VHH binders against Uncharacterized protein MJ1408. Designs and how they scored, part 24

Target 1, 350 residues: Uncharacterized protein MJ1408, of Methanocaldococcus jannaschii (q58803)
Amino acid sequence: MSREANPFKKMPTILMPDELMAKALRRGEKVANEMRQKELPWLLKARFVEEHKVRTIASVVADNLQKVIDKTPPVRKLPKFYQEMVEVLVGIDDFKKSMGAFKWASELVRKLGNEYARKIRKARTPQQAGKLRKEFVGRVKSILEQIHPEMAFVAVAREKLKDLPTFKDLPTVVIAGYPNVGKSTLLKKLTGADVEINSYPFTTKGINVGYIGEIQMVDTPGLLDRPLYERNDIELQAILALNYLANLILFIIDASEFCGYTIEEQINLLKEIKDLFKAPIVVAINKIDLVDEERVKEIEEKLKEVGIEEILKISADKDIGLDELKERLKKIAIKEFLKDKDAENKELEC
Short names: E, the ipSAE of ESMFold2; O, the ipSAE of OpenDDE; V2, 0.75 times the mean of E and O plus 0.25 times the DockQ between their complexes.

## First folded at step 11 (VHH; framework vhh_6qgx_2)

Design y06 (from v06 with S52T S53G; at its last look DockQ between E and O 0.64; V2 from the best seeds 0.00; counts 0 for: pae E 2.9 > 2)
Fold by OpenDDE, look of step 12:
Structure y06 (fold): chain B 350 residues (1-350), chain A 125 residues (1-125)
Amino acid sequence: as target 1 above (350 residues)
Amino acid sequence: QVQLVESGGGLVQAGGSLRLSCAASGFTFDYYAMAWFRRAPGKEREFVAAITGSGGSTFYTDSVKGRFTISRDHAKNTVSLQMNSLRPEDTAVYYCAAVPDYYGLEYTPHEYDYWGQGTRVTVSA
């Protein structure tokens, strides 16, 4: 499945048992009324009316449930990022089970519809035909009641999953750094202000997505902007899920410390991010316009001491070093993207 | 705990019949498609038959069509494989497998979540 959009956006609204049944009964009655207008012998007419009613009810219920199935992506075929999000938000096993309930009910109702339709065709009296219809309806109600918990589950799941951000299947750079280090400014400058804000279920802050040519830039305010010990379990899981999205981490350091964090604190966060992510890291020393060259060099040396190899000096505000940064990000992100794709393909072949 | 327990395997002459059974526990049986796989000596595990959660649809590999019948008992949480007109090439360990009935039946083993330990079927010439 092409990583072009949130795959869960197409999921339809889940009708609860009473709603679905009401809908089906209404349609069934409509069809029945049409059949009642036919000039047929009394018994034949009764059979036709009841048969068509049963078939219609069965079809409405079964088709509705099937539509949910058809429009819900298979979890196993999703990109790993979305798989992890399903796990974190709702649980994959429960989700799959619940979808299985939909399938079960849909198929069973369809089967019963056919069965009862046949029985009704052979009914000896109108009363018998009516009784069979009632029995059928009772069974459908029972089936829907049985899967009610699963229906409710999927309804909730849909609400959570539909709000997941849309990522393109592109080389992706995830931006990290403390608040006010200039991440948002940099993102805007790099992308030409083509930044989309999307909801992210794990933070009150929206996720920022921008594009630089063929690469995708992702800023996750509130996730990668503070130490891990300050995160709750859900946030931690969300952070881990970013491992499946990120081909490259861009870590921003504020050289001026105007952001309110010391260089040491910023480097400590960098270390945590480095340990957490499998993707390579590029560090951009930002706000170099506000400090002297000696200070920048000192910071660079400290970064080298912690094993950072890719260091760029920039000023997002003053448009210094941004072209070089863009080129470097593209080069590394594309390389890593291709590498990751190759690895995924190999796993699928095994 | 999820359990699938196969039974009914054994030695049979060519042209004979066996009925395999798999007892399932630890999960909501009706929402899962059930399947039989087999592994012959020196070969990879292959799909044999599957049945949807409702039992409304069945699928068979071509080599067993018309000879094997898969069925399930919802009340007993069991799936069965009636094997008729057995051939030496049917000799294998037969495994019961389960997967949520989601997007139809799968033919590849890695798509199934739960597996039994298997029961050996030997068909003599």
Scores: ipSAE 0.753, ipTM 0.916, lowest interface PAE 0.5, mean pLDDT 92
Fold by ESMFold2, look of step 12:
Structure y06 (fold): chain B 350 residues (1-350), chain A 125 residues (1-125)
Amino acid sequence: as target 1 above (350 residues)
Amino acid sequence: QVQLVESGGGLVQAGGSLRLSCAASGFTFDYYAMAWFRRAPGKEREFVAAITGSGGSTFYTDSVKGRFTISRDHAKNTVSLQMNSLRPEDTAVYYCAAVPDYYGLEYTPHEYDYWGQGTRVTVSA
């Protein structure tokens, strides 16, 4: 996607108090120089210059703070996946509080600018006008220092959030299973296109996103490909955010065990994922070309024993069973997507 | 932790006045919009009035405009609701609520993060 649709990508760089103040003072001086060109009596010129300097400084500071707000989507109105990612990476309450601080400061600076502009219009000497402008600048500096912690927090939050993956609002299948069970081969065959690699918290491999028509396929190397019990609470919370993305989980089993994990180990991972996610699970028994039918049947019966209803038998390498798998994935993912969409909006979407 | 404590409720005759107060603690008061909601017997909570974090703007539901005034005191961390020309229809439990004020004021209870336990106002005919 050109310019990726991450709702946080558009956040502007967050200036710290001294940086923002310096920017405002530079713009104020530029306006002051322009105003000094006017032919006015000395006192009226001093009033005019200082008044416009104050108005410019107030506008630069307030508009900068407001721009951060305007370019940051309301967290509670985002899809729940992004809400959970904000909670995991930065904390929703602190993020909202910090945005409130920006708005408070922006409005207060505007109010103060208007107040001091009116006082300067009534100044009786050029020295009084200059003193009022200096006082105004001091007040603005104080306001910015008061919200310095929130400005710093938002700067850090921006860095963490700007690289979040972009997902289309489509029925979504998340692929799970141990390494080397055939996940990447299957994804390429199902989507027929190069997948995009996107960053995701707590994996250096990123996530792979591809499409089958209107179905979004997500492979999660480093996330759902090893025992979940080894993860700390923050990592697990990031993995559980996938509940809000996934309409269906596709778990892949390597029937041959050439992946390096026994069927018992693979089923244990499946059980962990089943316990943590609410989305329905389809299991694909892969590499059936490398084992006999009796072995596949044994695996199938073990899967039914642990409560798996949807089982497909495939070979990604030999293109066996893939058409049926595609159709089953589409049917279930679309059904679950429509259920979730209805619950989120309390009304049916098209 | 966060606390919103309402006070000032009571029994009053129609046409009378009451002043409700809400003391806030445990959060940075200035960064939050404050609102009053009310729940009449057998009804859902409904919006009454709100004030921005800076105090620069106030909003009222139509049935209370001109009669109620919301205000806030940043030094005392309190929000108040002056209720004049009270009617029996104003009888309700009144709740103080807070939410960070960065994307506009919200009128539905779901959008507010912090709530008080309420103060009862009864207006006799």
Scores: ipSAE 0.403, ipTM 0.790, lowest interface PAE 2.9, mean pLDDT 86
ESMFold2, look of step 11: ipSAE 0.395; ipTM 0.781
ESMFold2 (binder alone), look of step 11: mean pLDDT 85; pTM 0.875
OpenDDE, look of step 11: ipSAE 0.717; ipTM 0.901
ESMFold2 (binder alone), look of step 12: mean pLDDT 85; pTM 0.874

## First folded at step 12 (VHH; framework vhh_6qgx_2)

Design z01 (from y06 with S57R; at its last fold request DockQ between E and O 0.81; V2 from the best seeds 0.00; counts 0 for: pae E 2.7 > 2)
Fold by ESMFold2, look of step 12:
Structure z01 (fold): chain B 350 residues (1-350), chain A 125 residues (1-125)
Amino acid sequence: as target 1 above (350 residues)
Amino acid sequence: QVQLVESGGGLVQAGGSLRLSCAASGFTFDYYAMAWFRRAPGKEREFVAAITGSGGRTFYTDSVKGRFTISRDHAKNTVSLQMNSLRPEDTAVYYCAAVPDYYGLEYTPHEYDYWGQGTRVTVSA
C-alpha cells in the first residue's frame, strides 16, 4: 500500500543532554535500589549494584538516541516532494550529519557501558566499583555535550517537519486560481466529502485534500491563488516542490469576474503557473451561469491563444459540467501518474 | 571541502597482500560510515567492505570475507583495507566512500555522498 502519513510524524521529542542524562540517572537509581534488596555478600552486592546501574544508564541513553534514528525515515528513500521539503526547511546535509552524530553517540555509549560493566566485575572494593560507575557517567555526559549542537538541530527540525502535509501515493490534481473563483465549492462538489486540512509552509490556511475515488485532489489556498513574483527564493522553492506531487493542475477561471479579478489578471496568473510547473494544465471556466455564451467563447479563445488545450465549462454552484470535469480529471491524472511511475522505475533500474 | 584520497594500489601476485589507505578531510569523520567499492573492467561498481562511524561493526561482501579486513583510525582520519590471499578476480579500481552513519550500512553506490578518485589493484595469475 501507498503511504498515508507524513513520514516525520513519528519523530519523538528530542531530549537535550542534561534532560537525557537526568532520565538515565533516575532509572539507574531505581534499578540500583531494587538490586540492593538482593541477599549477596558485601563486595558481590556492590559489584552487582554498580554493574546493573551502568548497564541501565547506557541502555537508556543509547536506546533514546537510537529511537530518534529509528523513527526518522531515511531522506533519500522518501518521495521527492518530502526530500525537497527537508532541503527547504532544514537542509538535507546538516540533517543527515546530525543523524550520524546520534548514531555515533548511541554506539559509543553502548561500548562504554559494556567496557565499564566488565571493569566493575573486577573491582576489589565497593569504592572502586562506585568510582568506575562515576567515571562512566562522566564519559557519557561528555559524549552528549559533544553532540549537543546536533541534538538541538534535530529538535528544531522535528518541529518544522512533523506537521508537513500528508499525501497518498495516488494520481494527484492540484487546484489553482485566484480567491473566490469557486475552488472550495468545486472541491467539495467533486469529492462529495469533507476535505482534510494539512499544514504547508508559507500559508496559514494550510492545504485542502480530498478524493474522487483514487484521485487525490489538493487545493492550495495562499500558494497558487495569487501572483508569485513577490515570493523570495525559499518560498518559491517550497511552492515548486508541488511539481513532485502534481500529475495535473486544474486552474479555475471565474467567467463573471465577481471574484474581483479581470479575465486578463486571471490569465496572467495562469501563465505564471504554466511557466513554473511541468504538469499539464486543465482550465475550468467557472460560473458560466452568470455570463452569456459569447463571453465564454471569448475566454476560451484567449486560453487557446496562450497554449491551453484542455478547457471545460462549468458552474460549481449550479452543478453544471461537473460530471464531465470529473471524468476528464481522472483520465488525465491517471495517465500522467502512470507515466511518472514508469520514469521512476527506469531510473531505479540504472 | 570534502576530500577522500586513496593510496596503496599496485601490482601483486596471486596469493599476495596489499593494504589500501584512504585519507579523509573536510567533514566530521566520526559521524560517517566508510566503505570500499571496486570496479572491474567493463563492470559496475560493487560493494567490498564497510565500517560504522564508531568503528564497532564491519561488513564484507561474501567473496572477500575472511581475506579482507577494513579498519579505521579516528586519530588520523583514515580508513584502511587489508587485502590478503588476493585472487585475479580481485583486480579492479578500488574506491573509498563515505555517508552519514544513521540507518545501517548501505551497499549501493548511489547511497554514498563522498567518493575518492580510486586506486588500481592488479592481481597477476
Scores: ipSAE 0.440, ipTM 0.792, lowest interface PAE 2.5, mean pLDDT 87
Fold by OpenDDE, fold request of step 18:
Structure z01 (fold): chain B 350 residues (1-350), chain A 125 residues (1-125)
Amino acid sequence: as target 1 above (350 residues)
Amino acid sequence: QVQLVESGGGLVQAGGSLRLSCAASGFTFDYYAMAWFRRAPGKEREFVAAITGSGGRTFYTDSVKGRFTISRDHAKNTVSLQMNSLRPEDTAVYYCAAVPDYYGLEYTPHEYDYWGQGTRVTVSA
């Protein structure tokens, strides 16, 4: 499965029990009608018709359910980010269980189809053949009814999961900072305006994804732009999930405070982000064109006091310091990416 | 709470038979494939047998093929392992395990979500 796309995009629409049965019965009847045109002795014809009807119904139902399975990757095989998304959005255990229900039903229906087809072939009367067909259909309906809750669950899950963003397996820099500190502007400037907007269930603003050569830049408006105490549990989980995506955090500080947040507030957010993420942090002091050099130095000193080692001074608006920032981001992100990949490979070998 | 409780282990002579049973609770039994694993002294846990949720397919490790039979009872939420023609090399702690069926039983390594505590089987020469 190409790691380059949302793994859930290929999930088919889930037909509910009634819909699926209706479909299967229609197809069964169609086949039956075709078989009725054959010139056969009365009993043979009846058996033939009912057998094919049963087989068709079984196939339609079983294949439909199997298709869902085939197009839904096992959670354990997903990148960690997407695993966490499943957990946050729908719950992994419930998802697994539900998918298990699909498999169970699919196999059982297929088995029953074969069994009843064999029985029908041995029917002594057309009436018996018909009765067996009816019995089969009844059992299929019962099976589908049993898994109805799981079908409904997967349907909902599909709707939630299909809208997840697509990330490439590249060194990834996640951008963080308060609103209006210049994140979007910076992203645009760094990527040359090659930014893709993806839907993200946790924010109405979506996710902005851009690329700088070999690295992926991700802006998550509304997620990493507020203190944690302002976040609900789901949002917190979503934030934590970014740990599996981020090889580097780029935190943007507005030196001018025109964003509406003081340097102290911004640094406090930085501290929170630092505690939440395992990835190293690069801080970009933005909007240096709007403040004096002394102020920038003061901010830098404050950042050092809180343990920030990588500090760059920039103006996204005025294109100051962007090349240096770009180079630094690439260097660190690639390094961290390789490190993480090595670690993952070691885990897989154990 | 999910529970898998194995029973039926014991001491048996070579060539003898045992029937292991695993009682499952705390999850929807039908939607899970069930398996038996074993761990011999000084060895790693190894796959023995598995059965799909529907019971339609069974899988065995090569060393037990023809001797062991896995089955399940949906009404009782149990999985069983009939072990015939036991050999000293079959000596191990046997574990019952469960996994959602859609993971496939052919996956290597076999990863299961739920595990029992195991039952000891000792085959004497």
Scores: ipSAE 0.783, ipTM 0.922, lowest interface PAE 0.5, mean pLDDT 92
ESMFold2 (binder alone), look of step 12: mean pLDDT 85; pTM 0.874
OpenDDE, look of step 12: ipSAE 0.751; ipTM 0.915
ESMFold2, fold request of step 18: ipSAE 0.372, 0.273, 0.415; ipTM 0.780, 0.727, 0.789
ESMFold2 (binder alone), fold request of step 18: mean pLDDT 86, 85, 85; pTM 0.879, 0.877, 0.876
OpenDDE, fold request of step 18: ipSAE 0.770, 0.783; ipTM 0.921, 0.923

Design z02 (from s28 with S52T S53G S57R; at its last look DockQ between E and O 0.67; V2 from the best seeds 0.00; counts 0 for: pae E 3.2 > 2)
Fold by OpenDDE, look of step 12:
Structure z02 (fold): chain B 350 residues (1-350), chain A 125 residues (1-125)
Amino acid sequence: as target 1 above (350 residues)
Amino acid sequence: QVQLVESGGGLVQAGGSLRLSCAASGFTLDYYAMAWFRRAPGKEREFVAAITGSGGRTFYTDSVKGRFTISRDHAKNTVSLQMNSLRPEDTAVYYCAAVSDYYGLEYTPHEYDYWGQGTRVTVSA
């Protein structure tokens, strides 16, 4: 499935039982009125009208429910990131169950429509035909009422899931670092003017997505910009979900500490991120224009002590070292992307 | 805790009949498609039959078509497999499985969410 868009955006609005029934009854009545214009013997006409009404009502209800099913992607076929997001936002099991209710109701209503249509065709009196129609409608209402909780659930789920950001199936670099270390500036400089801001359900701050050629750059303000102990449970889960998205972590350090965080604090955050993510980490020492070379070297040494191998020195503001950074990010992200894809394919074969 | 419990297995002569039953506990089957799988000695688990949540549709592997009938009872929260004209090749452990009806019926076992422990069916020549 081409990872080109949030797969849940295609989900239609969920009609509640009363709304759906109203719609179906309106259409049924419309058809009935048309059928009433036919010149038929009294009993035949009555049967004909009631039968078509029943069939129409059944079709409208069943087709509506089926449409929801058809336009909702199976969770198991989604990228892992989106699967995890479904779990975090709504629960996969509950979602599956609820969608199953739609299927159940759709098929049952269709079946009942056929059954009652047959019965109506055999009705001996117009009154009997009418009674059968009423009975049918009553049963449809009951069915919809039975799945009402699930319908409500899916409606809520849709609202949550439709707002998930759209990620492309590309090598993805996730940017991390404290606030004001220059992440946004760097992203803009690397990607140019093509930064898209997407809503993220877990933060009040939007996710920034940009592209460097074939590489996707993701900035997650509010998630990877402070220690984990400051995060709530939902945020933590969202952070974990990024593991399924990130092929590479770009961690930004402000060498000047003007961001309000010491080098030690920044390195501590780096350690947490390193432990949390399976993806490799590239560290960019930013704002080197504001500090002495000796200071930069000291920072580099400290980073090496904590096991960082890929260290680049940059100034996003002054456009220093950005080309080298781009090249390195591309190289590593692509490599990791291919590796991850290969691993996924192997898992599917087992 | 979600459980599927199979019953009705046993020894039967070729040409005979058995009725398997699967009872679900811990969840309602209404929104789940139910399936029977079987594993013969030395063979992999294979699809036998399935029924949609509503019971409106049934599916069978070719080898059992016309002989086996899958049905479900919503009130009892059970699924059954009526096996007629049994053959020695039908000898296997039969498993009941459940999957959300949303995703459609699959013939592959890994798509199913819940499994029973199985009931042994032996058909003698």
Scores: ipSAE 0.133, ipTM 0.637, lowest interface PAE 2.2, mean pLDDT 89
Fold by ESMFold2, look of step 12:
Structure z02 (fold): chain B 350 residues (1-350), chain A 125 residues (1-125)
Amino acid sequence: as target 1 above (350 residues)
Amino acid sequence: QVQLVESGGGLVQAGGSLRLSCAASGFTLDYYAMAWFRRAPGKEREFVAAITGSGGRTFYTDSVKGRFTISRDHAKNTVSLQMNSLRPEDTAVYYCAAVSDYYGLEYTPHEYDYWGQGTRVTVSA
């Protein structure tokens, strides 16, 4: 599988109209000063200087706007996770519109640059050439002010999107469960020391990413460890974006209840996660070393009543059941990953 | 949100002309590539014509080239389709569609984000 990167990380800094215009005017004046040193008849020199100033200003403005387009793949062609993140953080329709405004302005500025350059070549006096260049600059300023709201929108969008996590295109397991059920211990035991912390909306703790060979393991502290009623709709939408990453959900139950939540509370959270995600769920009953076998069987029966078919019994602390869990996770996650890839191909063919 | 409304459909004799209009309410279409699609009874929607957001480029399906003209009116915030030399096979419901100019021209219906309700054009033999 190939490495993927956050598509928004390479977005250039977005200049506001005044900033971009000032940059273009500075570059245009530099070029004009260089052109003034040529030995040409007075009127021809004036035309030449003003024409090159106009073409330079047009190129600086148009190229800056186009660079934003070039460094941002079209939203509809992004992986669905990133499409959902654009919706959650900024609004996908407004983002699409704003990028369209950049393209519109870039093309129009180039057209005007060519038009005014031709007019300047026909100027009858140096004063007429200068007036035409001033008119061109005024029209460019107007175009930039027309798209000022869209430029500001993209600047804000860039700040929100540039630090989104990068996920590999690999079979992915998302870990869920209440705090202190053993999620972090289990993640470290399954993946080793290579857990990375990445930003994610609505959590200051970020997300933890680790690997079992080619299986991507994702833990989301602060996201999938609390009931739905504690989330507003925008936060819930950010959590639901994980549906585009998750091939399998691993839900951890603390059999001992020392985490501070009863088995009933933990199962209620499981039910909510089951409703949130399309992916199949594997439940690991953790801390079996701290309870008797009858308690574990009772929990297992309750899980089967909820519709959970894949149940593993483990102790992360004591390294019990981890090999079987690892093999089960790999098998299911790879199967679901391949099914998702096949479904995506069929959708494109239709 | 962008809402698109088509108008100008109707009944016309073969060889006649119609002008379809697509208007957006409360929003400029300048940032959008605009297209006309049509659907004859029993057929899928097919591409007819498109125009870029800047208005600098236009595109047509082969069967309408030379007969249909797509254009923008910035003052009225509309896109129009002038249909000349109409033929009975032009009979269809005509739809106006929009997609951010960022994506460029698209020929398939699923690539467009906004659609009008359609306007019926019937060309009698």
Scores: ipSAE 0.324, ipTM 0.750, lowest interface PAE 3.2, mean pLDDT 86
ESMFold2 (binder alone), look of step 12: mean pLDDT 82; pTM 0.847

